# VH-VL binders against Cytosine-containing mismatch-binding protein 1 (cmb1): the designs that were tried, part 17

Target 1, 199 residues: Cytosine-containing mismatch-binding protein 1 (cmb1), of Schizosaccharomyces pombe (q10241)
Amino acid sequence: MVFAIRIRQFHTTLVSAEKNGLQKLIPPRLKTIWNQMLVETKGAGNGPERFEMIRQKYKALTADEIQKYKNKLQEQFDAEKKRFMETLRSFTPTEIDSENRRRSKEAHSTGSRYYRLRHPDVPKKPSSAFILFYKELRNNPKLRQELGIPEAISTLVEETQNASKAWKELAEDKKKPFIDKSKALKEQYDKFMKEAGFR
Below, E stands for the ipSAE of ESMFold2; O stands for the ipSAE of OpenDDE; V2 stands for 0.75 times the mean of E and O plus 0.25 times the DockQ between their complexes.

## First folded at step 13 (VH-VL; framework fv_denrakibart)

Design v4 (from v1 with light chain Y56A; at its last look DockQ between E and O 0.39; V2 from the best seeds 0.00; counts 0 for: pae E 7.7 > 2)
Fold by OpenDDE, look of step 13:
Structure v4 (fold): chain C 199 residues (1-199), chain A 119 residues (1-119), chain B 113 residues (1-113)
Amino acid sequence: as target 1 above (199 residues)
Amino acid sequence: EVQLVQSGAEVKKPGESLKISCKGSGYSFTSYWIGWVRQMPGKGLEWMGIIDPYDSYTRYSPSFQGQVTISADKSISTAYLQWSSLKASDTAMYYCARFGERWSYFDYWGQGTLVTVSS
Amino acid sequence: DIVMTQSPDSLAVSLGERATINCKSSRSVLYRDKNQNYLAWYQQKPGQPPKLLIYAASTLESGVPDRFSGSGSGTDFTLTISSLQAEDVAVYYCQQYYSTPLTFGQGTKVEIK
């Protein structure tokens, strides 16, 4: 009986440790030479003084040195990216989606931005009928004219609002092609997810 | 006006130590790297090394690494080139020069310090 | 190290005539990301320190007469004096600042014929 409890505790701790891994998972970013120098000069002084020191050092770099730094940073980025992708593959799409929901909630509560994780082997979620309509609206001047939407919209927000309004006012027969297409895409997506064992 | 003023000519014997100076004026001394360039009699220009006066960070040419010491005193806007033990082969004109604003070329030069090392 | 080789070693040109000095680098000094050549030209008159003439292969330093010009890219560069003046008698040096150690050409002596 004692051995069974220990195996369950190990599985819960491993699952908890694995869940903890996804929560901390951040997509890598290509660092700049400046960022690298900041890391290298850590502890060398106060913020402003440190920045000035780095600035001066940067000015003295030759082209060859700059290129070497860039190459190194790229290599590091590529390596981190690979690790990042491998880590993502170790999680199920469902787990990743759950994490995304968590991150989204947290971001909403804090007003911060979050990065949405995506399983590297999972296709993009199919577009909704509205999104398909909106995409076509952007690329089809004739459709815009038919719907009385001006070609030149000043802001992305206004464009989205106009599109939303147009969609709401659109006759059902005109919505149908977009709805059908969205459904078809969803079916394909679901089929893939099932066949791939992600669902 | 930007000026680099070097110390006067030196006549030394082999084995003696020497420290020559380069004083900058007319600009923010700590905002520009200072380099040293050697010119042997009748010869071309040789880059020796550079110093960031801000924190005294130095870079040397491999040919001069360990042969000379470059330093700076930012409180008096002065850079230095020094030898612990001079050789006859160190006989040359030595120039200090300021790096350009963004590049490793030299936009302003000192008048030069002639160092003569003879037995 | 990038070796800088100038040609000719000496040049005699008549007053008012064109003087051309070549500089070749053993390795390209073109930084492609910026499309800029890391090459400078200096003039050194007798008994004087070098004076910057040109940087970035073709950019004339402030206060330098427009009769001086620089051209070239990659490994081959040229300094041109369109009309040689008496005050132009000097040794001219090219310098690369693409890579450390910084290196100079051996110099070209320009004299009046």
Scores: ipSAE 0.428, ipTM 0.771, lowest interface PAE 1.2, mean pLDDT 89
Fold by ESMFold2, look of step 13:
Structure v4 (fold): chain C 199 residues (1-199), chain A 119 residues (1-119), chain B 113 residues (1-113)
Amino acid sequence: as target 1 above (199 residues)
Amino acid sequence: EVQLVQSGAEVKKPGESLKISCKGSGYSFTSYWIGWVRQMPGKGLEWMGIIDPYDSYTRYSPSFQGQVTISADKSISTAYLQWSSLKASDTAMYYCARFGERWSYFDYWGQGTLVTVSS
Amino acid sequence: DIVMTQSPDSLAVSLGERATINCKSSRSVLYRDKNQNYLAWYQQKPGQPPKLLIYAASTLESGVPDRFSGSGSGTDFTLTISSLQAEDVAVYYCQQYYSTPLTFGQGTKVEIK
């Protein structure tokens, strides 16, 4: 009894351990031509003079020069993205989930930017029955008409509220296609996760 | 009516300096870039460089970098092409022309300035 | 540098007949962001400055007679005069404005046969 308790607590401590490299990892971003010119002109002058220099260079760019910048920036981004994805693959989905929870807590308490990580080989979680219904409602005007959903909805919040109300009032036999599809997607997801070793 | 009026023909000796002008009228001078184009006798057209009259930003064709100076005085709607020391090989017709857009085609041309450089 | 090559160097065409001038760029002058060919055509009559005829490969400048037309894309372009008139005797130049240095073709002299 005592041994079982200590083994579980010891096991929990090991599972919660974090690696330093994961905490520092942030997703790469494609730079704009303006931002690249900022990098290229570091130390060329003070703020106003440097910005005027960049403005002059930018307005003088030909179509060819713009394309050369875009190609260079895309190449750099593709290389950074490849390295980022390779690094993420070296961590388990559980480790990444734990780091995302840490980042979320830190962002909430400090107001800092939240850079959520996603393991490149783990598929998205399957949609719930309601989410499948909501997607169908957005893409099916006849269904909206049948359910009395006004076409004059102007905000995402109002759209979601109307969809939620319609779902709650929907007869169980009309919910079933969405419930069954959600169940099938979950079975497919669980099978992939088991076969890939993401338990 | 958009017009580009250039200064008159010049006859010079090698080693002399020269500044030719191009006055724009009938449009907002600072809203369009001005380019300079050389046409050697019996030859085609060569782009020399451009200027943005708004802030005098210039860009030269590599073949003309260091050979000429392009400038503008926006207060009198005038662009300039200048040599500090002319060569016989500078004998040519010189056109100013307005870009239709930045880094574009030339929608209006001056009448040309013939420069003759001979001993 | 983008080299612009015109053909023929000269041509003689009977009054009222079609004249065709070709222009080939050493690299594509199609700006994909705008899906536009950065190619212009100019007419230079004897003793006169060049005059813009066509920009964006196929767009006629205001006041240019509709017997002039431009076509082509990428690296191969054509200026067509559908029915040659006496006042069309000139040298014609193509010009790319895709990259610096801006470059012109060598010119095509059009004469009446």
Scores: ipSAE 0.013, ipTM 0.590, lowest interface PAE 7.7, mean pLDDT 86
ESMFold2 (binder alone), look of step 13: mean pLDDT 94; pTM 0.952

## First folded at step 14 (VH-VL; framework fv_denrakibart)

Design w1 (from v2 with heavy chain S31D, light chain S99T; at its last look DockQ between E and O 0.01; V2 from the best seeds 0.00; counts 0 for: pae E 12.4 > 2, placed apart)
Fold by OpenDDE, look of step 14:
Structure w1 (fold): chain C 199 residues (1-199), chain A 119 residues (1-119), chain B 113 residues (1-113)
Amino acid sequence: as target 1 above (199 residues)
Amino acid sequence: EVQLVQSGAEVKKPGESLKISCKGSGYSFTDYWIGWVRQMPGKGLEWMGIIDPYDSYTRYSPSFQGQVTISADKSISTAYLQWSSLKASDTAMYYCARFGSKWSYFDYWGQGTLVTVSS
Amino acid sequence: DIVMTQSPDSLAVSLGERATINCKSSRSVLYRDKNQNYLAWYQQKPGQPPKLLIYYASTLESGVPDRFSGSGSGTDFTLTISSLQAEDVAVYYCQQYYTTPLTFGQGTKVEIK
């Protein structure tokens, strides 16, 4: 009885993570005139000299010229933003999520901040029941009073802690509306994702 | 008290060079820009250009670009307007004026320098 | 260039009466970021240099009588003398400093009627 050890060739499809253009994708930022001048004067002298040069250029600008410069910077930003969004659209939500996970891991290891990418055509993930509760708590003084939560809390951290505690202690019947709403939102989201071909 | 004192009246012939002066006092001369304004006889005011005495940054009206030179000597708190070759059409009153702030209004004016160019 | 046009060219007003001078710019001189109009008014008496009266369209220069006031925004501005005095006989100029070249109106001569 030759036990044919079916070596399940785990074809680890090395999904060669094609170093997807996503890794370099950073949301554009509106540049200031000063920042723009820094870029324009790159290579022009040492730090102090360059700074003085920029200062002189800046002081020479009329109100009209400043406005024109700002308009140009805005146009550039808008163009970059458009490109950024188009680039994001070229990737699947799954790919974007994978990149976000990578970025998150890296940020955690380095202590750096990362920008979470979002597919422009994908709706926000539905809020959890707790988040819905928390939002309601912030906007409903009566609810706060009913739950014995002070109206004025000094810090956001304390507010979140109080909300978390209140949620944990909340009776199931009082949680139910938030749970049901969250579930409904999730179902809608999943339906959308399926219909849109994102899942 | 802030004062701008200009050099005296000039009578010149066409083709001659001229340099008139504007001396500032009563304030930090390098903290404010100086502009020059032309007023032809019986006419309105025409901005010619400005100078930042701190670093001698200059900007001219297109109508006066290349026609005149604006300069300053901050060591003696003096701004200058000069012609390399005067024309009869340069006959006018010339005012120096201080900017109240950068690219702004003129808050103090010199008494004016009358330049007459005649054959 | 921004062209400044004043109206009227000359104005005769009785002593104690209101004098109104208009100034129109060919383009807006409103700097939106600061919400300021880059417009000044000057008074020039015969044989004297111009004197600043108003800047940023409505701010009265120190030492200028309060009978002088400036109003307007964008392209249309007005200098008002609420009660004309004998010493107010002069040519008045508006000036924009929003862009270069700096430009003046053609001037308005104010006389006593």
Scores: ipSAE 0.720, ipTM 0.923, lowest interface PAE 0.5, mean pLDDT 91
Fold by ESMFold2, look of step 14:
Structure w1 (fold): chain C 199 residues (1-199), chain A 119 residues (1-119), chain B 113 residues (1-113)
Amino acid sequence: as target 1 above (199 residues)
Amino acid sequence: EVQLVQSGAEVKKPGESLKISCKGSGYSFTDYWIGWVRQMPGKGLEWMGIIDPYDSYTRYSPSFQGQVTISADKSISTAYLQWSSLKASDTAMYYCARFGSKWSYFDYWGQGTLVTVSS
Amino acid sequence: DIVMTQSPDSLAVSLGERATINCKSSRSVLYRDKNQNYLAWYQQKPGQPPKLLIYYASTLESGVPDRFSGSGSGTDFTLTISSLQAEDVAVYYCQQYYTTPLTFGQGTKVEIK
């Protein structure tokens, strides 16, 4: 069996409950088996000999052992994600927004990317009335049939063109449920964002 | 093999109710939509509406909305067209027809049911 | 609603000659990305239900003689019978299935001259 081994390096996730910790908070990422083996062989050497040890160990893994690694890594990720979300909840949306602005300024100054944080309890950005309609159309075959949308649609461009045309031609009383829901979601979102100081 | 067999001709008086049937055989009845088409004496074809027999979802032509009821009983592979109160103007031939695929043309037609409404 | 208009309303054609029936829709029934027209043709002989001849404007239904053909795209469609036979005496209907309500043309009666 010849494995095509790719070496991948991932950032270590950091979590803190302190305000200084917010500035250093980075979303967790799922580790690869390779990265886990790097951790497990820490101190066994550096550079080529360590990588060769890991390569040989990886090649020797059975399918069962690979699955055991994946399960362990998923468990670790789930725990890290839970702690990350709990840490975020200990800050206000205003504090998180301020940190995001700080990260944005620093990224522009250094030419780097940054990890935007999102408070777990802040609602997602509200969808427009058309987007709500489009989502309903995609998940409702009977609505597509009722509106006479061709069943042989196979590309996203075709879908969006048909959805846009159907929306334009839809009677106002049929648009109203989507318009009302979009308005309600926007009002809820704007109120929350204003009270949190995100606006 | 695919067949749509309709109930027999009806002679009715204005104000009477009527339910005509269309039994599908030779295919998986719930996989195809059934439409109803009216043909008035000496006239062309008019689509009345459709039903998905799987869950009884219906859609009516605006011209027939509220005038008739389309239904199905999938346990006996049968679709129905029903009037609560017939009018003399309902005198026509009524066809059931199957979609050839999801939302499509009509590939198989029933033999028709002649409905005559007179005093 | 998409209005389907056929022409002529009737025609008489000698046996063995070509018959041509036109159908025009008030809006396009073409799905451009697949070049697929949602247009069907039906034949209705006296005392019989309609019978499917052609779907997707030009695809011949199984069992239909190859003297029947369909052409056209968008809003303008044609049914052609290349060599008329006695059994082709019927009324012919076009029908769109692009949108609801499903609509038929008014019909074209074909007779032997």
Scores: ipSAE 0.005, ipTM 0.449, lowest interface PAE 12.4, mean pLDDT 83
ESMFold2 (binder alone), look of step 14: mean pLDDT 93; pTM 0.948

Design w2 (from v2 with light chain Y56W; at its last look DockQ between E and O 0.72; V2 from the best seeds 0.00; counts 0 for: pae E 4.0 > 2)
Fold by ESMFold2, look of step 14:
Structure w2 (fold): chain C 199 residues (1-199), chain A 119 residues (1-119), chain B 113 residues (1-113)
Amino acid sequence: as target 1 above (199 residues)
Amino acid sequence: EVQLVQSGAEVKKPGESLKISCKGSGYSFTSYWIGWVRQMPGKGLEWMGIIDPYDSYTRYSPSFQGQVTISADKSISTAYLQWSSLKASDTAMYYCARFGSKWSYFDYWGQGTLVTVSS
Amino acid sequence: DIVMTQSPDSLAVSLGERATINCKSSRSVLYRDKNQNYLAWYQQKPGQPPKLLIYWASTLESGVPDRFSGSGSGTDFTLTISSLQAEDVAVYYCQQYYSTPLTFGQGTKVEIK
């Protein structure tokens, strides 16, 4: 019976790890050669001596060695991304949405950012009427001039604030094309989600 | 004017030690790496190794690893190539040369040091 | 190791004529991220040390006459002397610095016919 007990214990452990794994899951990122060397020299010391070791090793890389590092790091990233996507596919969109809410609540209480997850097989939600308007502003200089939006270089935050102000002041009949388009896109999205079995 | 001036010709017997020198002038010695290149009689050029005079970091061609020692004394702007026990097959011209940049071409060469090892 | 093979081993060219020396590497010496070929050419006159002519495959070193030019990419490279002069009698070497060990071609002896 040891065989049967080991199989059930292994299955329970694997399922438990998968459920807990969603909370720990973060998107992979492509490592730099420097960051990889930082990992490779873990335990070589702290502070200047460790960084000097890394600088010397990095300084000694030939073009061939740099290329080999970049290729290896890209392959590792692609493999990590594949595993990340496979892990995300093992959860339902509802489970991922619940985890995103948990991360958002935690980030809000600490004033930090969080890694938002998206199920790989679920298309992005359709744009709201405002977002469609914002995209139109970016692609239409005439509209920007018509609405009195400055042509000066600005930050992304400032650009969004200008768009929001313009939207608020826009007459309802001028908002309607964006509202109608957003509604149509949402109807198409909802139909796809039902037909694909995601809802 | 950048110059690399090497020590004079040497005549040695097998088993003897030898240290030849390469003195750099006309530039910031510690800002450029120095490489050593062997040319056997009637043959082509072979890279032996390189040193950064700033901190004495060295790297050797696998063919010469353990066969020679490359060193530098930055206080006198001098790089060295050293054998602990010469062989007849070490008979060659030895050049020092400056890298133009890290792991690159050699932009300035010394005049060469002829080393003759025979009984 | 990247093997550098030059051709021909020697050549004789009439004064004022064009001399062409080929260099082939056993592996690409092109670093694509910077689009740079890690290849240099040297001239060695009898009794003298090598002198740098060309680096990055096609860049002339300061003070080198315009009759010298370098071309090629990846594995195939060419040194051209457009109008051979008496002072160009020498052995010419290509050298890769893409990977260690740094390696040179076997040399091409250029003579006046």
Scores: ipSAE 0.270, ipTM 0.726, lowest interface PAE 4.0, mean pLDDT 86
Fold by OpenDDE, look of step 14:
Structure w2 (fold): chain C 199 residues (1-199), chain A 119 residues (1-119), chain B 113 residues (1-113)
Amino acid sequence: as target 1 above (199 residues)
Amino acid sequence: EVQLVQSGAEVKKPGESLKISCKGSGYSFTSYWIGWVRQMPGKGLEWMGIIDPYDSYTRYSPSFQGQVTISADKSISTAYLQWSSLKASDTAMYYCARFGSKWSYFDYWGQGTLVTVSS
Amino acid sequence: DIVMTQSPDSLAVSLGERATINCKSSRSVLYRDKNQNYLAWYQQKPGQPPKLLIYWASTLESGVPDRFSGSGSGTDFTLTISSLQAEDVAVYYCQQYYSTPLTFGQGTKVEIK
């Protein structure tokens, strides 16, 4: 009885080298006039000299020139943003999520901040029942009173803690509307993701 | 009191050089820019250029670029307007004026220097 | 260049009456970020240098009588003398300082009727 060991060929799907583009993808930022001048004066001298040069250029700007600079910077930002969004569209939501996980892990290990990427055509993930409750709690003073939560809490942390406690202590019948709403939103989201071919 | 005092009237011939002065007093001279304004006889006001006396930064009106030189000596709180070669068309009243703020209005004016260029 | 055009070129007004001078810029002199109009008004009496009257289109210079007022925004501005006095006989100029070159209106001569 020759036990044919079916070597499941783990097709290591060669995550194609094109995935490297997502790792370097950073959201664009609107540059200041000062930052732009720093770029424009690159190589124009040593640090102090360059700084003085920029200072002189900056002080010389009329209102019109400042406005023109701002307009140009805005146009550049908009163009970069467009490119950024187009680049994101070239990746699947799954790939983006994978990158976000990677970035998150790295940020945790280094203590750095990371930017979470979002596919521009994918709707926001549906809010959990708790988040829906929390949103309602913020906008509904009557609900706060009913739950014995003070109107004025000094810190966001305290507010969140109070909300969490209130949620845990909330009767199931009172939770149900939020749970049902969250479920419905999730179903809609999943349907969309399936229909759009993202899943 | 803020004052701008200009040099006296000048009578020159075409081709001659000229340097007129504007002395500021009653304020920190290096804290305010000085502009020059031309007024031809019976005509309106024409901005010529400005100088920051602090670092001698200058900017000219395109119409006066290369035609005149604006300078300043902060040690004596004095701004200058100079021609290397005068023309008959340079006959005018010349005013120095202080900027109220950076690239703004002229809040104080000199009494003017009349320059007459005739053959 | 921003061209400044005043109207009228000359104005004769009776003592005690209102005088109105208009100034139009070929482009807006409103800096939106600061919501400021880069416009000034000057008075020039015969044989004297110009005197600042109004800056930022509507701010009265210190020592200037309150019968003088400036209004307008963008491209259209007005200098008003609410009650003309004998000492107000002069040429008035608007000036923009939004862009270089700095430019003045052609001037408006105000006389007593």
Scores: ipSAE 0.729, ipTM 0.929, lowest interface PAE 0.5, mean pLDDT 91
ESMFold2 (binder alone), look of step 14: mean pLDDT 93; pTM 0.952

Design w3 (from v2 with heavy chain Y57W, light chain L102F; at its last look DockQ between E and O 0.01; V2 from the best seeds 0.00; counts 0 for: pae E 25.4 > 2, placed apart)
Fold by ESMFold2, look of step 14:
Structure w3 (fold): chain C 199 residues (1-199), chain A 119 residues (1-119), chain B 113 residues (1-113)
Amino acid sequence: as target 1 above (199 residues)
Amino acid sequence: EVQLVQSGAEVKKPGESLKISCKGSGYSFTSYWIGWVRQMPGKGLEWMGIIDPYDSWTRYSPSFQGQVTISADKSISTAYLQWSSLKASDTAMYYCARFGSKWSYFDYWGQGTLVTVSS
Amino acid sequence: DIVMTQSPDSLAVSLGERATINCKSSRSVLYRDKNQNYLAWYQQKPGQPPKLLIYYASTLESGVPDRFSGSGSGTDFTLTISSLQAEDVAVYYCQQYYSTPFTFGQGTKVEIK
């Protein structure tokens, strides 16, 4: 039993006004093959029967067909991401932050989720010296061993507590790289935010 | 053995682009900063800038800000120095060097890459 | 930016004699909390990359001959070669790593004779 799927590329036929609209803009996501098959089988039946058809179709895919799905989904995602980033770059960080505030307020009022937007050229918020040290510990097993922090899996709380203790006991000349890097990141962030009209 | 191996000498014309490389081996590449140092013919050493390969954070000397791009690809343990449009005044030896810790002196140096820019 | 100034620019010293190179920073490079000077010395021979000799102003890098020593604090630093050897003919640079950019001195060329 084969269901015809009429593919309608809604975003391809759109006028650019909705693509330029900051209020409706959401980040694209890379779709899974399963989610693509949900689209292809819309109207094929109710829940369990439809899902069984998708399961059987998925099991019947050859390696080549799986790769064709992955390539198509990646191409669509890359194109959507490119357009999304171009649209975001047409707004200032101030305009994007204002929209984020509007989305947050609306989400609180309706109890819904919202997608926070980030200007692609804005650097990450500056990390503290401790956070930079913590990141170093994740990537440096020798340092972890020297500081008595186990490599065995532990809770996030325990790992953070161990890192905090190690930071407080660390010699000041070993802290200084992290302190100065944190200051440099803050200077870079503050400079960009001033150029973008943030305080 | 800690090693920094740089790409080979380059002969270029003004206006051409160039990307030179510095491959680190024998240590955890993302645990140490990499700096770039210029030495013009017959002149001293000039600190150009640094990169943290962990997250690609960079800081440039004011005299090189906007003149070059420093980048890294941590998946292949390689740092890069890049020009979009070379000038004759870019003729120099370029060294990459590793910090002994993240905020420190340079403990290991690459062999250098000679860049010659002439019409 | 911290400006590093070396003196002399060039130095000729007889084999076996003492060579002294001075380095002055425009601001203190002393990290007071640990009483450590963020100052390094490098040696560069013709056709070679620089080589680390001394860090924290006075700590000798592993494998460097003990005829090399560093001294000084704050803004005034000295590299001393107690008995100059033929292989010590090179250009010597000081560098501060207290504040970015981590600037170098202009270099001091050491020659025999």
Scores: ipSAE 0.000, ipTM 0.402, lowest interface PAE 25.4, mean pLDDT 82
Fold by OpenDDE, look of step 14:
Order: sequence, then C-alpha cells, then structure tokens
Structure w3 (fold): chain C 199 residues (1-199), chain A 119 residues (1-119), chain B 113 residues (1-113)
Amino acid sequence: as target 1 above (199 residues)
Amino acid sequence: EVQLVQSGAEVKKPGESLKISCKGSGYSFTSYWIGWVRQMPGKGLEWMGIIDPYDSWTRYSPSFQGQVTISADKSISTAYLQWSSLKASDTAMYYCARFGSKWSYFDYWGQGTLVTVSS
Amino acid sequence: DIVMTQSPDSLAVSLGERATINCKSSRSVLYRDKNQNYLAWYQQKPGQPPKLLIYYASTLESGVPDRFSGSGSGTDFTLTISSLQAEDVAVYYCQQYYSTPFTFGQGTKVEIK
C-alpha cells in the first residue's frame, strides 16, 4: 500500500513584490509660499541667512504676485493629487489594505504617524453601530438627556468615554436600530465591493 | 512729525546727469519704503519705482527701468533719484513718497522737485 | 499693467452739493486673502503734492474730513464728497497698488460751479 504522499505543491503565489509603488505613496499637501521658497533656496546659505533671504523675498511680493504664486501652488497640488489618485486606482483595494496594515504596524513600532491610503473608487467602510449611535448622540440633545449624558463635555476624550459607557449600558432594544442600520450599510458595501470586482 | 524733504529745483541741459534727493525725518527711515512719482507738466501721476532703504532693494516701473536709478543712503535717511543722461522729456515734477506699509499706498509725500531740461 | 480710468475728467459742483468721482480698474484689485481692495484716493491742490485721502478703497486717512468717503470693490470704485467745500477744489486721483507698476487714474478736476 504505497502511500502516495500527495505533495501539495504550495503554489507560493509569488505575490509579485513588484508593485513597490504603494510603499512610497504619500498624499500630496498644498504647499505654502514659504515652503516653496524653502525648496527654491536650498543650498543658498546657512539656516539663518537662508531664512532672512526668504523673508526678504516674501516681503517683496505684491498682492498680485502672492495671488499668482498661490494659484500656481494650487495648480501643482491639484496635479499631484490627480496623479496620486490615478496611482491609487492602479492598485486593488486589497493591496491598499495590505499596505495600510504594513504602515500601521510600522507606525505603531516607531511611534510615528502614518497616512492611510484609500482607493478613490471605493466607498467608505460602513460605520459600526456604535459610531452611528455616537453620531446620533452628538446631534440629538434629547437622546443625550435621556441617557443622562451632559451636553457640555470639556474634551473629546471624555465625550467618547461617556458615549462608550452609554452604549454599553444601553438596552438591546435601543441598540437594535443602530445595529440594523449598520448591518444594512455593511450589506450594501459588500454588494458594491463584489459588483465592482474589488472582492 | 513725518516729513519728506526733497532737494531744490533743477535746470539742466540734455545729456547732463542729475541726482535729486529725498530726506526722511520723524520716523524710522529703514522701516518704510520710498517711492518716486513723476508728474509731467499739466499731466497726471506716474509711478516710477520703489526702494527699501533697509537693504536698497528696488523695483522699477517697466517704463522707467534703465532710464533712472533709485538709491538710498540709510545713514542719512535719504533716498535718491538719478539720471545718467537727461532728456527734454524728463522735464517734470518729481515726488518722493513713503509707503504706508509694504506694497501699499503713499501716506506721506515730499514737496516735489521740479526738473527742467532745456537746450 | 492695470489701467485706471477715472470719470469724469472734470466736475463742477455747487458748494454744499455732492461730488462723485468714479474709478475703474482694468483688472480686479481685490486681494482675496485679506478681503481688501488695494486702491487709494489722493487729492492734489495746485502747486502742492498729492495728499492721501482714502486707502483700501474705503478707509479714511487720519485727519481727512468725514465728508470724504470711498466705496466699491473689485474693479469699480467711487470717491464721494458729501458736501463740497471751497477747499476741496483740486484734482483727485485713484491709484491701485495691487500690482506693479502701480498706476494712477488720469485725474478728475473738481471745481466749484
């Protein structure tokens, strides 16, 4: 009885590491005139001298010139943004999510902030029942009163904590509308993702 | 009190050089820009250019670029307008004026310097 | 260049009556970031240098009588003398300082009728 050891060929789908483009992808930022001048004056002198040079250049700008400069910066930003979005579209949502996970892990390990990438054609993930509740809580003073939550909370942290407590203590029948709404949104989202070929 | 005092009237011939002055007093001279304005006889006002006395940075109207030189001596709170070679068409009243702020309006004016260029 | 055009070229007004001078710029002189119009009005009496009356289109210079007022935005501006006085006989100029070269209107001569 020759036990044919079916060597499951682990097709290591070499996820072609080639799409290295996501790792370097950073959302563009609108530059200020000052920031632009910093770039333009790179190598023009030491820190203080350079700063003074930029200051002098900046003060010498007429209103018209400032406006023109801002317009140019805006155009550049818009162009970069377009490129950024096009680049994102070249990746699947799954790839983007994978990159986000990587970035998150790295940020957690380094204590740094990371930019979460989002596919431009993918809708926002549906809000959880709690988030829906929290949104309602912010916009519904009556609900806040009913739940004994004060209107004037000093910090966002406190507000979130109070909301979390209120949610935990909330009767199931009162949670149900938020849960059902969240489920419905999720179903719609999943349907969209499937139909769009993202999943 | 803020004052701009200009040099006296000049009568010159074509081809001669000329330098007229504008002395500021009653304020920090290097804190404000000085501009020059031409007024031809019976005509309106023409912006010629500006100088920052602090570092002698200048900007000219295209019409006056290369035709005149604006300079300043901050040590004596004086701005200058000069020609290397006068023309009959340079006959005009010339005013110096202080900018109220950077790239702004003229809040104080000199009394004017009449320049007459005739053969 | 921004061209400044005043109207009328000359104005005769009776003492105590309103005088209105218009100034148009070929381009907007509104600086959006500050929401300010970079326009000034000057008065020039015979044999004297110009005197600042109004800056940023509507701000009255210190020491200028309140019978003077400026209005307008963008490309259209107006200087108003609510009640003309004998001492108001002069040539009035608008000026933009939004873009170099700074340019003046051609001037409006105000006389007593």
Scores: ipSAE 0.713, ipTM 0.920, lowest interface PAE 0.6, mean pLDDT 91
ESMFold2 (binder alone), look of step 14: mean pLDDT 94; pTM 0.955

